# VH-VL binders against A disintegrin and metalloproteinase with thrombospondin motifs 9 (ADAMTS9), part 16

Target 1, 201 residues: A disintegrin and metalloproteinase with thrombospondin motifs 9 (ADAMTS9), of Homo sapiens (Human) (q9p2n4r1735to1935)
Amino acid sequence: LPQNCKEVKRLKGASEDGEYFLMIRGKLLKIFCAGMHSDHPKEYVTLVHGDSENFSEVYGHRLHNPTECPYNGSRRDDCQCRKDYTAAGFSSFQKIRIDLTSMQIITTDLQFARTSEGHPVPFATAGDCYSAAKCPQGRFSINLYGTGLSLTESARWISQGNYAVSDIKKSPDGTRVVGKCGGYCGKCTPSSGTGLEVRVL
Key: E = the ipSAE of ESMFold2; O = the ipSAE of OpenDDE; V2 = 0.75 times the mean of E and O plus 0.25 times the DockQ between their complexes.

## First folded at step 8 (VH-VL; framework fv_amivantamab_arm2)

Design y02 (from x01 with heavy chain G33Y; at its last look DockQ between E and O 0.03; V2 from the best seeds 0.00; counts 0 for: pae E 11.5 > 2, grease 19.2 > 18.9, off the site)
Fold by OpenDDE, look of step 8:
Structure y02 (fold): chain C 201 residues (1-201), chain A 120 residues (1-120), chain B 107 residues (1-107)
Amino acid sequence: as target 1 above (201 residues)
Amino acid sequence: QVQLVQSGAEVKKPGASVKVSCETSGYTFTDYYISWVRQAPGHGLEWMGWISAYNGDTNYAQKLQGRVTMTTDTSTSTAYMELRSLRSDDTAVYYCARSGYEWYDYFDYWGQGTLVTVSS
Amino acid sequence: DIQMTQSPSSVSASVGDRVTITCRASQDISSWLAWFQHKPGKAPKLLIYAASSLQSGVPSRFSGSGSGTDFTLTISSLQPEDFATYYCQQYDSYPYTFGQGTRLEIK
């Protein structure tokens, strides 16, 4: 059985992009092979829950008074804030790239991401410039359920930026992660810098 | 309004150093990055690197590492770019440009440019 | 490094014309693409960021489209002040790189 998309080409004579079953760490996983017409196809994992639960956001509102955290930290579009943060954006994900050698999700690959608002945002990343008062508004969501993959225990996030804060919750099985990140300006990104380590369930 | 004003033209000999300044106004200096881009005569634009005006973090183009130093002075909202061991192919117009704090690396505002001529 | 290739290198047009400039990246850069206008002796001016987002203050006759490797800058109706050199720039990966430029001149 093929272990990557290049082997799919070799063994099956496949040249079309699509879903294929690969043997990954001793188990069959469904992997989307992109660029099968080329000598360097890439592996992607189709997310079962798609856009609704796989997204990254940089929140675009900034409080007039950055020392406040109004509404107990709850988001309100009618806040006393500026709405001119051009770095803001919202990206949702249908597929995510996986490096099968390192078993990492390449979070910066946005080939199958849809940016519905503003600037594209990498997978598993969130941030804002909302406030310096520990009032994060940027959000990200990861749902790997149904993919056969889960995040490892080593999958962590770091907070970067001025007054950066993050509130991240990970499910026990590693298939679900939600985060709220921000600062003035602040963000949260995977700690590895290159991606998120995953394992086969 | 956002403004980036650079220092005047420089003429240097090979082996010398040059330091170009970029005085900013119209925004919170420490909320953004300053990037430097140069253009040699008859050539395209070349990114040199950027510096965070907040924490001083830098990222230099590999070809310039060891010869370039970017700094900022928050008290004057001024960015500096020093290029050492100058050679003839360093002759170019040097630009400073503002980019968003760790979020976007397109340059929304530019300085007027500084011509640096390296000639023996 | 990511190579950015613009087409054409130069174009002659008249006021009122529709002008299209293309930029191709050597690899997928998603939407991490910006367009600039540059006139001699002046500071470059940002026109488009994130491939299709119009910078504040830029006339609506400018528009950007594309994703992945192929991008387009369009001027719907050329104005006298639009004659300049235009550059695309990727900010997907370091080092950031620019296209070689497209010189838009009067026919």
Scores: ipSAE 0.025, ipTM 0.632, lowest interface PAE 4.0, mean pLDDT 91
Fold by ESMFold2, look of step 8:
Structure y02 (fold): chain C 201 residues (1-201), chain A 120 residues (1-120), chain B 107 residues (1-107)
Amino acid sequence: as target 1 above (201 residues)
Amino acid sequence: QVQLVQSGAEVKKPGASVKVSCETSGYTFTDYYISWVRQAPGHGLEWMGWISAYNGDTNYAQKLQGRVTMTTDTSTSTAYMELRSLRSDDTAVYYCARSGYEWYDYFDYWGQGTLVTVSS
Amino acid sequence: DIQMTQSPSSVSASVGDRVTITCRASQDISSWLAWFQHKPGKAPKLLIYAASSLQSGVPSRFSGSGSGTDFTLTISSLQPEDFATYYCQQYDSYPYTFGQGTRLEIK
């Protein structure tokens, strides 16, 4: 049985982009193969819960007084703030890329992302330039339920920036992760050492 | 198993205060907020505010600001809500509810409710 | 304050029916919407969070959908224990507010 999109291409009758079943770690997994007319097709997983539950945000508001943490850290659109952080953005994801050799999500591949505001933001990334008082506002959300994949329990995030705070919640089954990240121009991203490792259910 | 057990029903006169307790078990108390929600007879649910069991921070509904005080006792894993200057429209069932880590402000486990009746 | 408006205010249905309840927010709340089931004399029970995520222990006949301002709770095949009042609740911004409720009554 094919173990990647290149092998699907080798088996006669499979020559175009689309959903194919692959044998991964002894189990069948539905994979979207992109670039099938090229030498290096890419593997994607279609997210069953779609872009409403799979998104990444760098929050665009900056407090007039960054020493505050108003509203006990809750987000308010009527804050004493300015929406002027030029690095801000919001991306949502219909599919994510998987490296089937390492079994890791490639968070920087945005081919099936939709950026509805500002700059593109990688999968599983959040940040802000809101407050220096440990009051993060940027959010990300991951929902792999129904895809046949889950994150391993070893998946980790790293905070980047002198004031960066990250707050990550993972479900016990590894299909859902939410994060709140930021801290005066800081962000969180998946750790480069482990990435976002997945397993086939 | 997660459990929230509230104190018993109270009858109060206008102008009095009431303090409702919410004893929790089956989880790490300091990892969650406790929210308070009330329901007057024949009415919908009304959010009153929350308290962080981690550090005692509070956020009260503006309508109740100045009349409500929420506290916790981490040694007993118990949250308290005190409502002062009671009037007849404070008659309601008062619920405590657990809300998740700082962004998860939906309420996954609730207490059984405490009826507070305010009458002359 | 964000007003949450549910429709219908009540519905009369039989066991086995498919029931749909809608909730409209007065402003964009993204997906920060929960659905609760409430029976008189009992604590409210969380059914759905984040608009579409099913709470642990809730039967799969319950489902939620929507984002932005328009949200839907669906019960695919009504059971006797499902007769209750259903509330939506936004948790996007303070004060957190509930819909007025939808009473689901037995025919």
Scores: ipSAE 0.007, ipTM 0.437, lowest interface PAE 11.5, mean pLDDT 86
ESMFold2 (binder alone), look of step 8: mean pLDDT 92; pTM 0.918

Design y03 (from x01 with light chain A50Y S53T; at its last look DockQ between E and O 0.03; V2 from the best seeds 0.00; counts 0 for: pae E 8.1 > 2, placed apart)
Fold by OpenDDE, look of step 8:
Structure y03 (fold): chain C 201 residues (1-201), chain A 120 residues (1-120), chain B 107 residues (1-107)
Amino acid sequence: as target 1 above (201 residues)
Amino acid sequence: QVQLVQSGAEVKKPGASVKVSCETSGYTFTDYGISWVRQAPGHGLEWMGWISAYNGDTNYAQKLQGRVTMTTDTSTSTAYMELRSLRSDDTAVYYCARSGYEWYDYFDYWGQGTLVTVSS
Amino acid sequence: DIQMTQSPSSVSASVGDRVTITCRASQDISSWLAWFQHKPGKAPKLLIYYASTLQSGVPSRFSGSGSGTDFTLTISSLQPEDFATYYCQQYDSYPYTFGQGTRLEIK
């Protein structure tokens, strides 16, 4: 069995983009091969739960008083805030790129990302300029359930920016991650500059 | 309407310094950064560096390290680029551009350019 | 540093033509790629960012595609005002770098 999309081309003579079964780390996984007409096809993982549970957000509201965390940190559209943060955005993901050599999700690949609001936001990334009082409002969600992959223990996030804070929860099996990130201004992103490490379940 | 308006053309001698200004309007100045890009005659575009209007963080091209200083004035929404120890190959049109902050860095709006001529 | 190589360096075309410009990065830059239009004596103009996102106000005849190392700018039907020099630029990592440019001339 092929181990990557290039091998799919070589072994099967395939030239069309689509789902293929690849042998990855000893297990058969369904991988979407993109760019099969080229000499450098790329591997993507189709997310079973799609957009609803795989998204990244930069929240656009900024408190008038950045020293506060009103409503016990809960998001409210009627907050005493400015709503014109132009860097805000919301992106959802149907597929995510995976580097099968390094076994990392390439979080900055946006080929199959849909930005429904504002600016595109990389996978597994969130942020805001809401408050300097540890009151993160940006959100991200990852759901790898059903893909055959899970995040490794080494998969971590860093907080960047002024007064940046993050609250990230990962499921025991590593298939589910949700995070709130923000600051004034702040974000969270995978600690590895190359991506988010995954393993085969 | 986002606008970036740069200072006028400069003529300098080798060894001198030049400071180009970039006055911005139409947006919240501190929400973005400013990148500087130059184009020498007959050549392409060259990135010089970036400054955050929010916190003053800078990143300069290594080629220009020690010779370039970027600053901002939030009270006037103006960015400045100073280039020191000028030489003939610094002759170029210099552009400021609005750059993203934090997670987007593309240059979506540009100044009209400032010609800096360095000649003996 | 990441090298950006555009092809072709120059192209002659007529109004109504489909024009394609390519840009190759020396390493994988994901989707951190922008396309600019530059006319003499004018400020450069952003056309595409994130490889395929059309900047507001830019005509839909412009489109961008690609990810990783190979990128393409396409003008579906060339208009008189499109004759200019085009640049790709990566903003994946510092220092940010531009392609050498593609001069689009009238045939």
Scores: ipSAE 0.236, ipTM 0.751, lowest interface PAE 2.6, mean pLDDT 92
Fold by ESMFold2, look of step 8:
Parts: sequence; structure tokens; C-alpha cells
Structure y03 (fold): chain C 201 residues (1-201), chain A 120 residues (1-120), chain B 107 residues (1-107)
Amino acid sequence: as target 1 above (201 residues)
Amino acid sequence: QVQLVQSGAEVKKPGASVKVSCETSGYTFTDYGISWVRQAPGHGLEWMGWISAYNGDTNYAQKLQGRVTMTTDTSTSTAYMELRSLRSDDTAVYYCARSGYEWYDYFDYWGQGTLVTVSS
Amino acid sequence: DIQMTQSPSSVSASVGDRVTITCRASQDISSWLAWFQHKPGKAPKLLIYYASTLQSGVPSRFSGSGSGTDFTLTISSLQPEDFATYYCQQYDSYPYTFGQGTRLEIK
């Protein structure tokens, strides 16, 4: 079986975008091949749980008084806030791009994402400019159940920015990660040193 | 074998400060965070905050913000928690616990606890 | 803050009994829940994380179940060393919070 989308074109004569079975690290994996009419098709993984459990957010509200963490850190639509953070956005994902040579998720490829608010937000990223009091409001969620992939134990997030804080949770099997991230202004992103590495289950 | 060994019991007056140490062994110190948890007499466990041993980032419980400082010393694999402006309701057993630098914030290994008594 | 409510507050039981302790979260925490055993004068001990995953070295008589808001710790056949206080802890959101504890006493 082919080991990437380029081989699907060469070995199977396929010319259409779609789902194909590839042999990855000795195991079968279903990969969406995009750009098959070109010389450089891209490999994507279709997310079984879709956009409800795979999203990234930069929260758009800023507290009038950023020295507080009101509501015990809970998000409230009626906060004493300004809706003026220009980097704000919300992106949800139906597919994510994977580099099959390095087994890394390419978080900045948003071809199969939907940005419903503000600016596009990379996969596995969250942030805000809400509070200097360690009160993160931005959220991201990853759910790889059913894709045949899980994150490796080496996948790490870093927080960046003034008063930045992150709260990241990974399930034991690496298929589920959620995060709350923010600062004044702050975000969390996958570490450049570890990247967002996956393995075939 | 993972171990967290804390400094001994302390008796303090109201208004003083206390600094509790947590010396770790049996694992790579910078791979995990350290959380501090306390238990007042007759009460349950209360999370106080967390520090990354990787880079020193902290997150403190809001009720303690401004009174608590958490630090680490990588050369000795030791975490510290300092609580200032002590009050009688700060009397508690204080625990350090290993929590995930990989963002697993449950506490898989705990120190033996340090009793801090605040009395006039 | 996420409130964690344990039931019952105490249990009196005999060696060999099956014991069930419940924990309810004030909001959906998915499976971000851990269970701890605590004996006075000793370090707390992690039993279960991610709602149902048994920590290494913990006897198989301990099990956890649940997701969302309702969680259960079960001891299938109580042993003398199991008499302790048990806590649940959510790690979905800061601040991480504990249940008030369940004391398990010898009958």
C-alpha cells in the first residue's frame, strides 16, 4: 500500500481528492489526500469527532480591571469587559494536516477549518488578553479518537506573553487534550522543541 | 523510586512568614511541575498553586494571590513554597505533590506533609 | 470554582465488603478526575486518574468509573489496609479542587 499521497497518485493512478488507506509505520491509516491534481498533494486526517471537540480560541474580551480574576475564573457573557482584543478568533477543525515523514501535526494549516469568529486560530492553540491575574479564558480542544492516531508523551505546550498562564490536560492514551490559556496578553502553543508529534495506534 | 521529602514542622506567630521546602529525587526534576496542597484541621484538601520546574512559571489559587510565592532550585531538585502574613486559619499540613509538566495536573507522588501552626 | 461533592461523608464497613464512594462535579469535567487515599501522618496516595485509569502499583480491587459530572470509586473486597479517607479531585480547570473526603472506618 502507498505510504503517502504522492505514492497514491503514482501507484494507484488516483487523481481525485479523497480518503485513501496508507501504510504508515507498518499500520493502516486512513488519510485524506488533498491537492491530488497537483505535484504536491497534502495529507490530512479526518477528525471523527469533528468541530465540536476540535477547536482553538483566542478569547476576545478584556476585563475593564485586568488585575482581577472575577467569577472564580469562570467565563461570563455579562462580565465587566471590553470586546476589543483584535487578535481574537475561533476556529474549529474537520481535518488536520499531518507531515507523515516527521509524524507532526501542522497546526497552522487551516484548509479544513472553519473560522466562525474573528481571525483564524491554529490547531492546539489558545489565548486571551483578559487578565493579568492568571485567569485564562481562551480554550482549545483536541479529540483524535477514531483517527488511528494519538499524541506522543513528548508533546508539550508552552505559555508565552505577559502574565501568561496555561492549564493543559492530556488523556493517558494521548487522544484527548484540552487547554485553557491566556494572559495580558498570553497564549499557549505546542513547544517548537517537541512539536505536536503523533503515533499510529 | 520517586520521593518528595519536605522540611520539618514549624510554629509561627500571626503576621510571620513560613517557607517550606520539598526536595525531590528518583526522577528528572524539570520534567514535572510541583503543586502545593494544604489541609487545615477538620477540613479537606485545598490546592494552593503550581510551579513549573522547567521554567519557573506559576499559577496560584486566587484566595492566596499576593501572599504566596513558589520557587524552585534546579541544582538541588528542590521546590519551595513561602506563605506570608500568616493568620491562624493558615494552620494546616502543607504538602508538595508532583504534577505534570506535560500538563497532567493530578498528583501522582506526594511529600510527607509539613505541619505549620500559627498561634499567638 | 468547580465544586466537588462526595457521598457519603463516612462509611463503616467490614473486611471483605464492597464499598462504593461517589463524587459529583458542579459542571462537566469530562474524565479529568483523580482519586486519592489518605491516612493521617502519611502522604496521600494516588489511586486512579482520568476517572478510571489505575495508578501503577495500586491493587486491582480499586476501580473508578464515570464521566461528565458523576464518578464512582469502588473497592471490591475491603482489606484492613484500606481504612483511610478518600478524596476525589478534578483537574479540568484551575483552581483544582477536591471533594470534602469520605472516611472509611472499620465496623
Scores: ipSAE 0.031, ipTM 0.624, lowest interface PAE 8.1, mean pLDDT 88
ESMFold2 (binder alone), look of step 8: mean pLDDT 91; pTM 0.913

Design y04 (from x01 with light chain S93R Y94T; at its last look DockQ between E and O 0.02; V2 from the best seeds 0.00; counts 0 for: pae E 12.9 > 2, placed apart)
Fold by OpenDDE, look of step 8:
Structure y04 (fold): chain C 201 residues (1-201), chain A 120 residues (1-120), chain B 107 residues (1-107)
Amino acid sequence: as target 1 above (201 residues)
Amino acid sequence: QVQLVQSGAEVKKPGASVKVSCETSGYTFTDYGISWVRQAPGHGLEWMGWISAYNGDTNYAQKLQGRVTMTTDTSTSTAYMELRSLRSDDTAVYYCARSGYEWYDYFDYWGQGTLVTVSS
Amino acid sequence: DIQMTQSPSSVSASVGDRVTITCRASQDISSWLAWFQHKPGKAPKLLIYAASSLQSGVPSRFSGSGSGTDFTLTISSLQPEDFATYYCQQYDRTPYTFGQGTRLEIK
């Protein structure tokens, strides 16, 4: 059985993009092969739960008083804030790129991401310029359930920016992660420059 | 401690280009951005633009668009500002300052400044 | 663009004096206002951010107040090292703009 999309081309004579079964770390997984007409096809994982539970957000509201954290940190649309943060955005994901050699999710690949508002936001990333008072409002959500993959224990996040703060929760099985990140301005991104490490369940 | 150290004074002819460096230390370079501000003799401070050391995003003052380029070298934690097609009114002290990796942030640390003199 | 107007342009004071500098924005900038101290040949130093937040390491004799369009920097008891030029700066929107500066000189 093929272990990557290039081998699919070699073994199957396939040239069309689509879902293929690959042998990954001893298990058969369904992988979407993109760019099969090229010499360098890419592997993607189709997310079962799609857009609703796989998204990244840079929150666009900025408090009039950046030294406070109103409403006990809860998001409110009627906040005393400006709503014109130009870097704000919301992206949802139906497929995510995976590097099968390193077993990393390439979070910056947005080929199959849908940006519903603002600027595209990488996978597993969130941020805002809401407040300097440790009041994060940006959100991200990851759900790998049903893909056959889970995040490893080494999959971590770093906080970047001024007064950056992150609250990230990962399920015990590593298939579900939710995070709230922000600062003045701040964001959270995967700690690894190559992405998020995953394992086969 | 956070430090921003800029390159030395420059003397240029009109029409030439100048590239000022800003070497940073004391913090994770890619967690922030760099803004450039200049002050011409007898004038106030003028914001020139900003670059994110995280993703390379830039935003330049409209007045300088087409003439200014800001870059970063993560391996050396150094920011660069190149100003082209220099003219006499570009004579100023140029400052780099640490800012957020996104736009809306204050400049919490500044370089010592670089005098650029443009004269025929 | 947002214009920042400082007042006064210069002020003479003595050690121990209370000094007040004002800054007015042409538009509402909420609390996105910073104050800087600048001495000749030195790097500008951030004193206040978010209109009223004291930067770490800055003496408590410095304070900032205001929101919207009117802001104030106060030095409660002037020290010899405080003689310098002070600038306000808005970072609510680009292009970021500065006040024309206030030169604080010894009386």
Scores: ipSAE 0.014, ipTM 0.536, lowest interface PAE 8.4, mean pLDDT 91
Fold by ESMFold2, look of step 8:
Structure y04 (fold): chain C 201 residues (1-201), chain A 120 residues (1-120), chain B 107 residues (1-107)
Amino acid sequence: as target 1 above (201 residues)
Amino acid sequence: QVQLVQSGAEVKKPGASVKVSCETSGYTFTDYGISWVRQAPGHGLEWMGWISAYNGDTNYAQKLQGRVTMTTDTSTSTAYMELRSLRSDDTAVYYCARSGYEWYDYFDYWGQGTLVTVSS
Amino acid sequence: DIQMTQSPSSVSASVGDRVTITCRASQDISSWLAWFQHKPGKAPKLLIYAASSLQSGVPSRFSGSGSGTDFTLTISSLQPEDFATYYCQQYDRTPYTFGQGTRLEIK
């Protein structure tokens, strides 16, 4: 069995983008191969739970009074706020790119993402400029269930920015991560030292 | 009305240092980062590095590591770039640019440029 | 480092023409590419970010496309103010790198 999309092209004579079974770390994994007409095909994992459970957000509203955390941190459309944070964006993901040599998700690849509002936002990141009072509104969600992959325990997030705060929750099996991140202005991203590493289940 | 205004042109001898300022207005200085980019005569644009206005974290281009220092002064909303041990091939127009995010990103607003001439 | 290669190095065109400029990255940068317009004596101006997203205040005759390694800037109907040098820039990873530029001149 091939171990990457380039081998699929060479060994099977395949020239079409599509789903293929690869042998990864001694286990069978279904990988979407893109760019099969070129010399540089790319490996993607199709997200079984799709873009409704895999998204990244930089929230666009800012409080009129940033020293507050109204509604006990709940998001409300009727807030005393303005939609004027120019860095705002929302991206949702149908597939994510994986580097099969390092077993890391390439969070900046948006080929199979849809940016429905504002700027593109990398996978597994979130932020805002909403409040200085530890009141994060930006959200991200990761759901790898059914893909045959899970995040390793080495996957960690870092919070950056003025008054930055993050609340990251990981499931015990490593298939689900949700985060709330923000500041005035603040963000969370996977740590560059650990990256977003996965293992085959 | 976002504006980045740089200090004036400078003429320096080899071995000297230069410090270029970038005074910002029209936005909250600590919400963004500042990158520095230069263009030598007859050449393209070259990214030199980035500094966070939030906490002073820096990321320098490897070829300039050890010769460049980037700083900020929050009280004046001003970024600075100092290049030391100048050589004739450091002759260039130096630009400051605002990142569109607090992350390392594209540059949405640029300063007018500062010509630094290094003459032997 | 990711090398960015633009083509062509220069182009002569008339007002009303359609112009296409290409940019190729030496490694996959997904969609993390920006296009800039630069006129002599002026600061560079952002036109396109994320390969295809039009910056606020930029005329709709400008458009961008591409992902991965191959990218295109298109100006659909040239205006007199569009004669300038155009640069692509990747911002996928440091060091951020620029194409060598494409000079667009009046025919």
Scores: ipSAE 0.006, ipTM 0.451, lowest interface PAE 12.9, mean pLDDT 87
ESMFold2 (binder alone), look of step 8: mean pLDDT 91; pTM 0.908

Design y05 (from x01 with heavy chain S99G G100P; at its last look DockQ between E and O 0.07; V2 from the best seeds 0.00; counts 0 for: pae E 12.9 > 2, placed apart)
Fold by OpenDDE, look of step 8:
Structure y05 (fold): chain C 201 residues (1-201), chain A 120 residues (1-120), chain B 107 residues (1-107)
Amino acid sequence: as target 1 above (201 residues)
Amino acid sequence: QVQLVQSGAEVKKPGASVKVSCETSGYTFTDYGISWVRQAPGHGLEWMGWISAYNGDTNYAQKLQGRVTMTTDTSTSTAYMELRSLRSDDTAVYYCARGPYEWYDYFDYWGQGTLVTVSS
Amino acid sequence: DIQMTQSPSSVSASVGDRVTITCRASQDISSWLAWFQHKPGKAPKLLIYAASSLQSGVPSRFSGSGSGTDFTLTISSLQPEDFATYYCQQYDSYPYTFGQGTRLEIK
């Protein structure tokens, strides 16, 4: 059985983009092969829960007083804040790129991401410029359930920016992660510059 | 703390090539890109291009296409900018800068600059 | 390419003065605008990013405002160390482009 999309081309003579079964770390997984007409096809994982539970957000509101965290940190549209931060954005994901050699999700690949508002936001990333008082409002959500993959223990996040804070929760099985990130201005991204490490379940 | 330290001044003849280095420290090199910006005497800042220290992707200013090559060495956390077929109007101070970093693609830290003089 | 036009090209001011520099983009760049301070023989210094976010370590007398095409850098009370050349820069799309600069000199 093929282990990557290049091998799919070689073994099956396939040239069309689509879902294929690959042998990955001893298990058969369904992988979407993109760019099959090229010499460098890329592997993607189709997310079962799609847009609803796989998204990244840069929150666009900024408090008039950045030294406070009103409403006990809860998001409110009627906040005393600037609401025209055009650098904000919301992206949802139906497929995510995976590097099968390193077994990492390439979070910066947005080929199959949909930006419903604002600017594109990478996978597993969130941020804001809401407050300097540890009051994160940016959100990200990851749900790998049904893909055959889960995040490893090595999959961690770092905070970047001014007064950056993060509150990230990962399920015990590694298939679900939710995070709130922000600062003035701050974000959270995977700690590994190469991506988000996953394992085969 | 984040630091970008560039190589020393260069004097070159027209038609020659120059390669400027930018050694970085104080952060994870592969998390950011490196941008190069130059300033000719009496002129403003001019963006030359960018390279990703993660995957090596590059984007060069169109006017420099074919003459400029940006590279990185992850083992030494060093970025390089080579400019070929030098001419007098390439005389400038060349700066490396950290950035972009995913949707924060501003240049937050800069090197001290490298003077490159092109004269016959 | 996106053209960035600064105004004024030069300004003379005294310590304690309020100074305002404007930057206009040839097209909408949202908030992808940065302001830099540049002194001769020194590395450029980031002051403002995302149009209005103050970079860490930068004095609060610096502030940025604007979105879309019109942006402003303000120094509320000029200090002796603030005399320099200031540049706006868009990072909305490649190629990134700078304004022509504003030289702030002592009156």
Scores: ipSAE 0.022, ipTM 0.547, lowest interface PAE 7.2, mean pLDDT 92
Fold by ESMFold2, look of step 8:
Structure y05 (fold): chain C 201 residues (1-201), chain A 120 residues (1-120), chain B 107 residues (1-107)
Amino acid sequence: as target 1 above (201 residues)
Amino acid sequence: QVQLVQSGAEVKKPGASVKVSCETSGYTFTDYGISWVRQAPGHGLEWMGWISAYNGDTNYAQKLQGRVTMTTDTSTSTAYMELRSLRSDDTAVYYCARGPYEWYDYFDYWGQGTLVTVSS
Amino acid sequence: DIQMTQSPSSVSASVGDRVTITCRASQDISSWLAWFQHKPGKAPKLLIYAASSLQSGVPSRFSGSGSGTDFTLTISSLQPEDFATYYCQQYDSYPYTFGQGTRLEIK
């Protein structure tokens, strides 16, 4: 079986984008091959739980008083807030890009993302400009269950910006990650030093 | 490793057009946007606009709207900026620049610059 | 469009001086502010991103601070190679805009 999308083209004579089974690290994985009519096809993983459980958010509300963390940090529809953070956005993902040489998720590839509000937000990324009191409202969610992949222990997030804070929770099997990230203003992304590394289950 | 290599200097007359190229290497072209920034002699930096290499979306500075066109060619990993109806105050060094993310561009890599001189 | 106003327009200083350059945005841009150094004959160089994050390879004498509308670049101990023009740039929303520049001249 082929080990990447270029081999799918070479070995099977396929020229259409679509789902193919590849041999990755000795295991069979279903990989979506995109750009098959070019010299640079790309490998994507279709997310079984889809866009409801795989999303990235930069939250658009900012507190009138940014020195507070009201509601014990819970998000409220009736907050004393302005909805005026121009960097805000919400992206959800049906597929994510993977580099099969490094086994890294490429979080900035948005080809199979849908942005329903504001600006596109990379996978595994969240942020806000809500509060200077370490009160993150931006959320991301990752659910790799059913893909045959899990995140490794080396996957780390970093925070950027003033008063930036993150709270990242990873399931023991590495298939589920949720994060809350923000600042005044701040965001979190996977560390460039470790990347967002996966392994085959 | 990441390189942005621009086309050579140009001398143009008023009313002509110029098209500057920015050939990229060392990264996946479609993963990043390209901005164009210029500097006239004795002036500061002026952002001209941005193009997504992913889908071709553009945002142009209002003062240049209608005179500028930005394009890409993914097969050659090259971005282009065309400025039409040139005037003497378009004399400047023109830079292409890449940011770390499509939607948030602080420019971490720059081309070497292309001098465009507009004279009668 | 978001207007970016730098102060001062120019400054002359001696080696070892502490230099502070300010940048004011016409509206809240959060922390989406970068600082660039531009020397004659060279491409601009990124110093600071996200208002306060130091770009790799930039000397630690450079620092940035601020959020919202008021931002500051500080050079804690000026060196001869720091002669340049410094620009702030907002990247909160299109069109991205630069400050008018601050020319730093070494005495």
Scores: ipSAE 0.006, ipTM 0.415, lowest interface PAE 12.9, mean pLDDT 86
ESMFold2 (binder alone), look of step 8: mean pLDDT 91; pTM 0.908

